# VH-VL binders against q9h9l3: the designs that were tried, part 7

Target 1, 176 residues: q9h9l3
Amino acid sequence: PRKMVAIDCEMVGTGPKGHVSSLARCSIVNYNGDVLYDEYILPPCHIVDYRTRWSGIRKQHMVNATPFKIARGQILKILTGKIVVGHAIHNDFKALQYFHPKSLTRDTSHIPPLNRKADCPENATMSLKHLTKKLLNRDIQVGKSGHSSVEDAQATMELYKLVEVEWEEHLARNPP

## First folded at step 3 (VH-VL)

Design Ud22
Fold by OpenDDE, second read of step 4:
Structure Ud22 (fold): chain C 176 residues (1-176), chain A 122 residues (1-122), chain B 107 residues (1-107)
Amino acid sequence: as target 1 above (176 residues)
Amino acid sequence: EVQLVESGGGLVQPGRSLRLSCTASGFTFSDHYMDWVRQAPGKGLEWVAEIRNKANSYTTYYAESVKGRFTISRDDSKSIVYLQMNSLRTEDTALYYCARDEYSGSYYFDYWGKGTTVTVSS
Amino acid sequence: DIQMTQSPSSVSASVGDRVTITCRASQGISSYLNWYQQKPGKAPKLLIYDASSLQSGVPSRFSGSGSGTDFTLTISSLQPEDFASYFCQQAYSFPYTFGGGTKVEME
């Protein structure tokens, strides 16, 4: 439905030895893949590790980044009342220090019919990159520039749409 | 208050060019998709073109009737959307409206300008 | 392209009457259907979006229904200020297309 959005976040390392994952970018797309939100976000603590290889985040992106508290408010406003689709989405919510209702959450890393469609074990945790390649015949997260959260969010939404009907029926019969 | 003000219309001969402008105020222009819709005298409405916002790479879409001849563009720093019209035809004669599209993905025109008249005649 | 067939092209009615306008899409457009009102010499005004959502500031006598291919705009009790032309518009795919319009006239 139209009240469905997909989210993907990029995190940097903060705290001792950079082991704390802090939100540094968030992208949200609608059911059609249009970008509703895409901002670099400034963590409240000093960044120790940009994790650029994976996150795509560089120091220059933090110069005019949106402060975390402000960004969090903007993001929550968008998510409220929506079905939120993500991949391994618990990491995104943790970084946002926000937990969306389980009944309104869809995690493409835990949808057995999706894995089945991709000829993967139903109970295995497959990467977004792998599922996107198998089911959408598209390469994401390529190159050395790191991930694109917009691209990942769009891919996540497209993957979910492949199993939306049967999964929503399953959830209706088996509420979380 | 949201305002859209079109300008640049006029009388031109076939084959000539015109550039329409729409100046927006009263809202965050850079967040919204912007569209042009035209209405020939005594006729219905016809969608012409759309340009999306920065977050969506300023992607453009055109009606088949104007594709290759018209170009929609925008300047977010000035809150202006443009319609460059080349190789004008008599059937391009119409009142041209600038319209704001909501940016949440529902795709409706919630605000319209008063329009600017384009007349193409030999 | 998606063709929008709007009916009737015109309707004569009196104040207080129930007026119904229909719009049919040549293919399924889900709920991506909007309704506009246009008075002579004025720009169109949004009434309903997403088939059934009432735009802020629009009187509750206006309502929209339908999904897929068949849509309806209803004015429950026509008021003097409601005599105008009405247009449906699909936003399901490009190019966006409008219905031919319905002129609501005084009987």
Scores: ipSAE 0.536, ipTM 0.844, lowest interface PAE 1.2, mean pLDDT 95

Design Ud28
Fold by OpenDDE, second read of step 4:
Structure Ud28 (fold): chain C 176 residues (1-176), chain A 122 residues (1-122), chain B 107 residues (1-107)
Amino acid sequence: as target 1 above (176 residues)
Amino acid sequence: EVQLVESGGGLVQPGRSLRLSCTASGFTFSDHYMDWVRQAPGKGLEWVAEIRNKANSYTTYYAESVKGRFTISRDDSKSIVYLQMNSLRTEDTALYYCARDEYSGSYYFDYWGKGTTVTVSS
Amino acid sequence: DIQMTQSPSSVSASVGDRVTITCRASQGISSYLNWYQQKPGKAPKLLIYDASSLQSGVPSRFSGSGSGTDFTLTISSLQPEDFASYFCQQANSFPRTFGGGTKVEME
């Protein structure tokens, strides 16, 4: 458990028409939900769409944001050797231009026992918001101010802890 | 080199107040949790209070023996952690240590100050 | 609160001896257990964290083991500089609590 962290990233749109998702915030929490990392990150390319409604990112957040290359180094240092928990975590790793070993990755959007516990189809992809409400009786991502990556990372960790024992046993028998 | 230097200790009468300070250097103070631990003469160690960092909303925790009387706070711009002690009692007499807390998934005190002595006596 | 029961309260030993100190928690604390050494007139020094992780700079003769409620600090071969007091501390829950301490004395 001590070697487990949860990550959540917020992305903005860059490139032509803002179709490229670029990392703009990253939050990492430990097993207990303590924040280990939470920084605004400056993409290497011009931001075309802040996607504020979803990302919560505004232009003012980029004024003193950490350059991507520096942030990436800091984040990778934290993740190295850890079990990394996330929701739809493929998107976070893609934005980080980093891919964590599959054997050390836990994606709460693809854990059948978690969906079962939430009375959802085991093979369905459920939102973090839905699972959090169903299993933790907590509302996240409310309002129009955008997501909180810290809140989302904490929720992700708490969800995983509900099925940790069962899922870890499953993975031990069926390594990815 | 990591250094923690406590100050503010002294002799006071019961019911009085005292404010301790701990000045940190040699590391990024704002990243770490900070704790106070005390040791009565010839006795063991007793945890007093913890204050977390900005990323964790400066959350504070207290031992039951000091709750409502002591307040831990910090000034990241000065790299100082404080312990405001009100309504002091004779049992508060101790050497008070400032300690740096590692919080990256493990919680331990890896650096300690030399301590400042607080004596509460009538 | 989690009570930490440390034993023995004192032990007499000679240089070269194997010394074992135990710490028992009143409830499960996983591996959130740290060991400190304190010499007279000095601040505590971290020896072991997370039950079995050796702090940087600490001699390899020191080792920690255990999980849940029962923990052990072992000095494989006692050296002259090891005569001191030792404390366990749980970091699982608030309030943080220490064991009563063990004084290792020269026989």
Scores: ipSAE 0.683, ipTM 0.882, lowest interface PAE 0.8, mean pLDDT 95

Design Ud35
Fold by OpenDDE, look of step 5:
Structure Ud35 (fold): chain C 176 residues (1-176), chain A 122 residues (1-122), chain B 107 residues (1-107)
Amino acid sequence: as target 1 above (176 residues)
Amino acid sequence: EVQLVESGGGLVQPGRSLRLSCTASGFTFSDHYMDWVRQAPGKGLEWVAEIRNKYNSYTTYYAESVKGRFTISRDDSKSIVYLQMNSLRTEDTALYYCARDEYSGSYYFDYWGKGTTVTVSS
Amino acid sequence: DIQMTQSPSSVSASVGDRVTITCRASQGISSYLNWYQQKPGKAPKLLIYDASSLQSGVPSRFSGSGSGTDFTLTISSLQPEDFASYFCQQYNSYPYTFGGGTKVEME
């Protein structure tokens, strides 16, 4: 069976001047795009900057948000043993204070065949929005309400599926 | 231990309504998709309906044979899935199973109830 | 709708026999096929999912193979408790559909 999931997280600013990125929402989808997890998450520290225009997170979302420790446990349970696909996924893992095995991680921001397919330089870091538009002819992250982590996770999975066969073969020959 | 217990079956006349219930226990009910599958006497299995979980907007799917007549719903607070059956027909006569749907990677019915019998007869 | 044609409808076999059941889909369903066992008066039991993955707790004498349109359930050495009906089921698309079933009975 396909043990593959895609993850996307939204972060808010905590700590001095809000420079610390803290997990405030996490969305996980399966290979088919069905949502396995989508929760607002309450950081352990006071939120200084909601970064709403990007994160889509508002104060009202934190009223009944899942405490970070609980959410982290729920998320890790889902990710364990899976191939985890994400875009610039190191940021998500950092926010989760969890690092998935490299051999089981797929970062769509660092897949040269994907960039090639999108007529981009292979070694460039392209945005999820750009790749999604170019390869899926889909607009994401539009409007003023901020990003949708579910939408982003689904897009990430769809992008990866375009190069899955080639990339998995590459990784098999060149394990990280 | 995972357990699914159906109830609400019975004998009804054509055109009447009946509501089935399935009470779940032993797992996080709210995470799973839930399905109804029926089996007419001496016949094979027929998928009836599915309801997805809260993350997937409780989206529902139905077999063509029951569309417009049956409604699947759920109450996560009670760990119950329902099947409201309206305008019942004789061909709806069957043993109705509640089944848990695995959804994390693949989709299969890994747990089934014992079923509840619905008989539609004049 | 995707029609699942299951064959044979019934098979007589003896303990120790190799039993093969086939399921054919009217269109490609990749590996999105499950196999269930049902004994008289009991609910179905999942045996194989995704065409070839053995469900936890199911004896290794059960195996599944195939992809696309043709699938096979194999019982390598039939045991007394294996006399039952077996059903395939696709989940490639809605509506989910089952095969007509195969009854494995004692010769």
Scores: ipSAE 0.810, ipTM 0.918, lowest interface PAE 0.6, mean pLDDT 96

Design Ud44
Fold by OpenDDE, look of step 5:
Structure Ud44 (fold): chain C 176 residues (1-176), chain A 122 residues (1-122), chain B 107 residues (1-107)
Amino acid sequence: as target 1 above (176 residues)
Amino acid sequence: EVQLVESGGGLVQPGRSLRLSCTASGFTFSDHYMDWVRQAPGKGLEWVAEIRNKANSYTTYYAESVKGRFTISRDDSKSIVYLQMNSLRTEDTALYYCARDYLSGTYYFDYWGKGTTVTVSS
Amino acid sequence: DIQMTQSPSSVSASVGDRVTITCRASQGISSYLNWYQQKPGKAPKLLIYDASSLQSGVPSRFSGSGSGTDFTLTISSLQPEDFASYFCQQANSFPYTFGGGTKVEME
């Protein structure tokens, strides 16, 4: 359990018309919800769309943001050898330009027992907000300030813990 | 090399105040939780307080025996953790250790200072 | 608070002996149990963390086991430099609490 971390990233839009999702914030928490990492990150390319409504990222956050290459190194150092839990985590890894081993990855958006517990179709993709409300009776991503990646990472970890035993047993029998 | 050096101990009368300091070096101080642990003469170890890092909002925790009297704080720019001790009691007499908590959330003290002695006596 | 009951309080042993120290928690603490060594006039030194993980630089003759409420520290073959006091500490919840200590002394 102590070798398990949860990650959540916020992305901004770069490239033509801001269609490229670039890492602008990354939060990592441990099994107990303690924050291991939480930094604003400066993309290598010009930001076209801060996507503030969702990302919570504003221009002032980029003033002292950690350059992407440096941040990536810091993050990878934390993730190496860990079981990494996330929600729709492929987006986070894509933004990080890093892909964690599948055998060490847990995506709460693709865990049928978790959906079952929430009275959702097992093969449906449910939002983190919905699952968190349903299973933890907690409201996240509220307000107009955008998402909190720390809050989201913590929620993701808490959700996974609900099905950890069952899911880990399943994975042991069915390695990815 | 990781090093923790406590200072500020001394002899004081009950009711008085004392501030301990622990200067850290050899590691990224700002990444770690820091704790104070004390040991009364000839006795065992007693956890006193913990202060977490910036990422965890510098949250503090205290033993019940010192709550309301002691305040743990830190200055990351100086790599120092402090223990402000007010309303000192004779039972506060102890060797006070500064200890590093290995990274955030690991919950073990991998490095300790040599300690600073606090004696509360009339 | 979680009480940590450490036993024995003292043990006399000879070089080469197998020494076992136990620590019992008043409630489940998972694997959040650490072991420290303290020599007279010195600060504690971390030996084992998370019940069974050996701290870097610590000799392999030291080992830890247990989970939940019962934990053990074992010195497979006691060396002259191992005569010291040993303490367990739970890190499951605040306040952190230590065992009463075990003094390993020369027979």
Scores: ipSAE 0.021, ipTM 0.654, lowest interface PAE 6.2, mean pLDDT 93

## First folded at step 5 (VH-VL)

Design Al17
Fold by ESMFold2, look of step 8:
Structure Al17 (fold): chain C 176 residues (1-176), chain A 119 residues (1-119), chain B 108 residues (1-108)
Amino acid sequence: as target 1 above (176 residues)
Amino acid sequence: EVQLLESGGGLVQTGGSLRLSCAASGFTFSNYAMTWVRQAPGKGLEWVSAISYSGDYTDYADSVKGRFTISRDNSQNTLYLQMNSLRAEDTAVYYCAKPRYSSSYYDYWGQGTLVTVSS
Amino acid sequence: EIVLTQSPGTLSLSPGERATLSCRASQSVSDNYLAWYQQKPGQAPRLLIYGASTRATGIPDRFSGSGSGTDFTLTISRLEPEDFAVYYCQQYYSSPYTFGQGTKVEIK
């Protein structure tokens, strides 16, 4: 349990017409929800679309942003050797240009017992906002400022805890 | 090991100009955003300006916009603040500050340099 | 801009006592982007707490931070002689990254 972290990232649009998603914020929390990392990150290429309504990223955040190369190194040091929990976590790893071992990855968007607790189809991809409201009776991603990756990472960890014992035992018996 | 050393403060008349410098050592200067924070004598702290690691992004407090220009020279590990059209309310100790990462809280501060603006 | 109001303005206590300092924001400081600093006369500020509750490197356990949204607290569980100073809160959620006006903790 103490070897587990949750991660969430916010992305901005880069590349032609802003269609490429590039990392612009990353938040990591421990099992108890304490913030281990929460920094704005400057993508190596020109930002075309801040996507502020969803990302919460604005030009002012780039003033103090950590260069992607440096931030990636800092983040990977935290993730290495740990169970990493996220929601649709493949998007976060893609933005980090990194893949975590599958056996150490937990994706709350793809855990059948969690969907079952929410009275949702086991094979459906449910939003973090929906699961959090349904199972934790909390509203996240509220307001006009875009998403908070800290809030989302914390919610993701709490959701995983609801099924942690069952799912960890299942994975031990059914290695990926 | 991190050291920040401000210089260039002094006495200047209203409407005048000064250029502050901050010499940085003990860390990779070009990997970090840098900030100026000031403190009027006997008063609290006021955020003034910040600049990104490359210098491509800058931000200013409304009280100094259009009068102050932050810049950096990464080859000399030096942060600058060009202060023009100085006013009496700009009288303060000016601190150079380094953030921990990308956030705008500061784990290292210089000793400060006093700017006094007189009529 | 986000205005931070600290209370009390002055806190007169003896060594060994518990100090509780308040910082209130004029609007929500999301993600607990709040820091606390200590400043002694003639010195630059010293970072104590960031992220509302995380101690900076080398800061003793007697310093703790708590709170969220608009209300934040710095607690010094047992004052030592070196803790008598001015304390500032700072939000770093949105520019300009404002500071509170300070709370002076002085020896009674």
Scores: ipSAE 0.029, ipTM 0.659, lowest interface PAE 7.5, mean pLDDT 89
Fold by OpenDDE, look of step 8:
Structure Al17 (fold): chain C 176 residues (1-176), chain A 119 residues (1-119), chain B 108 residues (1-108)
Amino acid sequence: as target 1 above (176 residues)
Amino acid sequence: EVQLLESGGGLVQTGGSLRLSCAASGFTFSNYAMTWVRQAPGKGLEWVSAISYSGDYTDYADSVKGRFTISRDNSQNTLYLQMNSLRAEDTAVYYCAKPRYSSSYYDYWGQGTLVTVSS
Amino acid sequence: EIVLTQSPGTLSLSPGERATLSCRASQSVSDNYLAWYQQKPGQAPRLLIYGASTRATGIPDRFSGSGSGTDFTLTISRLEPEDFAVYYCQQYYSSPYTFGQGTKVEIK
């Protein structure tokens, strides 16, 4: 079986009025939740909005931040050839300016069996926070300090593991 | 092999100024933030200042804010610390430290340079 | 700032014994952004542990880190003569990236 990793990214606002979402942190964990990658990343453009309330990113984090191009190379090296699990993962890939093969992508925001298990409409898009609370009885993204991408990536992986067998069988029968 | 060599330390009077340098080699200097950490004689470690890889971002401990300025010359692979309005409590061995990746823990340290501020 | 308090201040042990060093944070250190350093007299600090529990390259397996939140521990399972030194914890969650005051491990 292919190795599986979970990814979560935090973005800041760049460009006019900060409307461009730029990668500012990326965390990757393995199947066991061990951290493989966790770096602050410096966007190529000036940061207009740190979006701290959500992103957890502060100006001080940019002092040691890795340039985007370097970080992107590091991240892609980790993701290549693996099954990548994420929540609303299209946003992460967009920020990375990279698109992982669909057949090797698992988006926990679009897994009907996961929603069913959480007593949610199968076709609804539920938040990571909600699913984590319902299915793992765990509170994430608490407080006003912003998100922890490590915590979010770990939660995402654990959620997927709950439906892994069923979903993988489904995908095998219905390849994207 | 990664090497960090501090210089510029010495004896200075209270209120005086001193400029420290750290010559870096063995790694791509311009890809890493750099940090100064100091240690008073017989005391513990104290974080002093950090600068981003490009120099666009700087950070300072409250104890040195407004008095110290961190800078770098990536073309020369050199880190600097301009220290003004020096005080007796600034007496310490000053280390330059390289962070691992973008994290603020440090996998390489120089041997330090001693700054002594006397009244 | 996050204040790190190490205990004990001094730990007197013999070679072969187990050493347990504590580091307590004044507030939660998220993502286990906690490192441990070893420093010998006249030398610069050496990185031992990062991420609270991950050994740095070249660090013997007798060194281990554990803990989360506000309580962290460095354990030396069997002290070697070269392990007698001062040990510092450091948080790198938020600036300023503070160090503990240190624990001296000395020979009994």
Scores: ipSAE 0.032, ipTM 0.686, lowest interface PAE 3.0, mean pLDDT 93

## First folded at step 7 (VH-VL)

Design Fb27
Fold by ESMFold2, look of step 12:
Structure Fb27 (fold): chain C 176 residues (1-176), chain A 120 residues (1-120), chain B 111 residues (1-111)
Amino acid sequence: as target 1 above (176 residues)
Amino acid sequence: QVQLVQSGAEVKKPGASVKVSCKASGYTFTDYYMHWVRQAPGQGLEWVGWIDPDSGGTFYAQKFRGRVTMTRDTSISTAYMELSRLRSDDTAVYYCARGDYSYGYEFDLWGRGTLVTVSS
Amino acid sequence: QAVLTQPPSVSGAPGQRVTISCTGSSSNIGAGYDVHWYQQLPGTAPKLLIYDNSNRPSGVPDRFSGSKSGTSASLAITGLQAEDEADYYCQSYDSSLEAWVFGGGTQLTVL
């Protein structure tokens, strides 16, 4: 059986008016929630907006951050060959400039059985914070000092475990 | 209507550069990657690279690194591919094609192609 | 030379079934990346025919079907018709090249 990891990233604003989202932190956890990777990452472009209220990223984090190219290599080595779980995970892959095989990707924002467990419409997009509170009775992303990508990755893995058996069987019956 | 409109055919001499444009309409330009694919006469399809119109980030096939530059102008929903130090074997039809940010390895929308002829 | 291997040509009579193979490796199809198929009519840009191995976009007749197994994929065309005469390309992603890769193309002739 393939090993499974969960990923979460935090972004800062680059480009004109800081509207572009660039990778500034990435956390990867294993099935048990143990941290496999957690680094601050220096974007190759000038940071216009740290987005600290949401990202938790401050200028001091960038002083010794790993350059994007190096961090990307480290992260992709961990992801290769594994089932990767995330929430709205296309944003994380976009920030990594990376395309993981669809058959090895699990997105907790697009799993109908998970929404059903939360008493949400099956096609609705629910935030990680709301799903975690409803289904795990936990508060994440508390306060206004920003998100923790470690906390978010751990929550994402726990959410997937709630539907893992059902969803993996569904995917086995309905391969792309 | 959703479409990609490419610039017209070009004839160039070896050593010159060419810049091909691709204007998107009918969809949000910054929500998709823009890929470039070429096809030499009588031959198959060859991927050149992509640009993310949102970030301006690019990724090029190894064969073209150092000779290709992809840019975009979001104010007019237009992507550009510039190929420098042209050789006769760069003669091809150059297509732009749209791809999804995630899971999307397929190209669901193609331009009509721009013929670039390199001859002395 | 193409990273994915297709037969250069295939032919069939109207009403018959033809298949077009697409053979990759452990760094593309074998790594779990999906296979997509494009039809290219003479003088025209490629058009998406099959995506994610077996899915048909709206407007593609159900006589076109795709499958994937191991490091290979196959496009099947049943009830062959004259308008099916075209070039067909498979496509996937290769992780070692970090590139989108195409087959060399298959010219389908309807006899």
Scores: ipSAE 0.288, ipTM 0.767, lowest interface PAE 4.7, mean pLDDT 90
Fold by OpenDDE, look of step 12:
Order: sequence, then structure tokens, then C-alpha cells
Structure Fb27 (fold): chain C 176 residues (1-176), chain A 120 residues (1-120), chain B 111 residues (1-111)
Amino acid sequence: as target 1 above (176 residues)
Amino acid sequence: QVQLVQSGAEVKKPGASVKVSCKASGYTFTDYYMHWVRQAPGQGLEWVGWIDPDSGGTFYAQKFRGRVTMTRDTSISTAYMELSRLRSDDTAVYYCARGDYSYGYEFDLWGRGTLVTVSS
Amino acid sequence: QAVLTQPPSVSGAPGQRVTISCTGSSSNIGAGYDVHWYQQLPGTAPKLLIYDNSNRPSGVPDRFSGSKSGTSASLAITGLQAEDEADYYCQSYDSSLEAWVFGGGTQLTVL
């Protein structure tokens, strides 16, 4: 079986009105929740909105942040060939300007058995926080200081593990 | 007190957009989903969608996908519903309603509604 | 047209018992999704009346009761009073439509 990692990214706002989501932090954990990567990342464009309330990113974090191009190379090296688990992971990949093969991607925001287990509509997009609370009885993203991408990545991996066997069998019969 | 305060009535022309606001007070804004329900004059209730104020996640009824956008500003505990490409049959009172995170939970708090009139 | 079917109107005299039916299908009530009821007084927003099939929120008199069986639900009002004159809506979730759904509403007239 392929190695599995979970990823979570934090983004800041760039562009004229800060509407462009740019990668500012990326965390990657392995199947056991061990941190493989956790870096602040400097966007190529001026940051207009740090979105600190939910991103946790502050100006001071960008002082020694890894330039985007370098960070992207490091991250892609880790992801290549692996099954990548994430929540609403298309946002992470978009921010990375990288698209992982669909057959090797697991998005916990689009796994019907996971939602069913949490007594949620199977085709609804539920928050990571809600699923984590419901299924793991754990509170994440608490407070106003911003999210922890490491914590979110770990939670995402734990959620996926709950339905891994069932979902992998489903995917084997119904490849994307 | 616990309440939802909605923006005032709107009059729009077909093809235009409307954005209705809903300000929550008296409770933790991010602990509940915010649903939007509309009611055409003399008609029943119709669910439009919900937003998770905490994550910003949304789920829309299929009927409105592509035309509706729900957002929130947590700093002021306010939810927004924007409906674009308006047509006459969009004329309705639009309600925001609080719902528990678990689906199937009731809407236990309602705004007073915002009348949106679409006419040529 | 509504996914859940309610009678358009019901009526009763003060003190009487009235019932409002809510008929669904295998993709909503019959699928096990809970039913909620709302009371809408003229010119006002809906108010939660019954939740989770048979529970009353605080402030709702015990003369209001709800039940669910199979693909249908029912709202019963005993000791009918003048202030009960309103529209009543049932609500559930429909898995095939991926939406919260309402009944067409029932207008209750107190004679």
C-alpha cells in the first residue's frame, strides 16, 4: 500500500483587494500524525490581509518565511507518489499551484461514509471542526488566535482513518 | 437577548443582484449554522441553503446553485445571502434562521425577514 | 408542489382538538429524518413549535403535540384557542433532493 499523508494549508489575502488566497503556511503529517513538514511560507505578492483570526498568520511569521517557490518544491517532494488526505483539499492544491492525481487524493469534505457516520447529509460539505467534534469528540480551531494547520492536518488524518477501509474499497471498485 | 436582525426591504430589477444581511446577537455566532429560507407572497417556505459561520462552508439547494452566495463576517456576527440574476419569481420574504450543527436539527431562531421585490 | 404534503386548511371551534398531517416519502420522513413543526402567525416569521418529532421548546403549551410514524407526521392541537389561528408548516430533510424540505403549509382557522 502507498504511504499516506495529510495536508493542511493556511492562506493569506493578496492582490488588489486581498481576495487572492496565497499560501502562507503548510503542514503535512504522516499516517501516525507525525509532522513531516510545517513551515511559514512567503507569498510572491504583497500580503493585504493576513486573515489572522482563522489563519493564525501574523506579520511576524513572514519575516523568516520560506519563499513560495522553494516551499512548493519541498512540499511537492513530500507529496509525490503518496495518497494525500485533506479537507476541502482543492483549496490547498490551488494555493500550491499544484494538482495531485485524483486517484491519489482523499478529500474528507467529500466522503459520504464519513458524513453518514457523523449523521450528516452524505453529499453536504461539513466543516472539519464539526466532523472532528462529532466523530473524534475533539475540539479544534478553538479561540481567536487562528487555526493550527498541524492540528487540522492531524484531525483530517484521524477522520479519514475511521472510514479508510470502506472508502478504499469503494474507490477500488469505482476509481475516480 | 437572542435575536437575528435582518436588513431592510429591497426592490430590484430583473437581472440584478441582491444582498441581504442577518446580524446575530445574544449567542455565539459561530456555534450554529445559519440557514436561509424564503417565502413567496402567499406561498410556503423554501430552503435556500446554509453557511457555517465558523469555517465559511456552505451548502446550497440545487435550485439556487450558481446564483446564490452565502458569506459571513464573524467580527460583526453577520451572515449575508446574495442572489444574482434575479427574476420575478425570486420575489419573496427571505429569512435567516439559526440551526444546530447537526443536520436535521430545527431552526430555533428566525429573523423577521427581508422582502425582496423583483419587478420591471 | 411541496415535497411534504399538508392539508391546505383545517378548522375547529374553541376547545376542540385538531390534527394536521404531514405526508412524506421514503427519501425524507420515511428515511428516518426528524420532523419539525413551525407556527407562523399572520405577518410574522415562523416560530419553532415542535422539534425532533414530538418535543416542545420552552414556552410552547403542552396542548401542542407531535408524532411521527412511517412516512408521515402529525401535529395535534387540543383545547384550541383563538390565538392558535395561524399557518403551520412541517419540515424534514430529503436525501434525494439534498435539501431541507417543508410542507405546503396548513391554514388553521378557529371558528
Scores: ipSAE 0.000, ipTM 0.551, lowest interface PAE 12.1, mean pLDDT 91

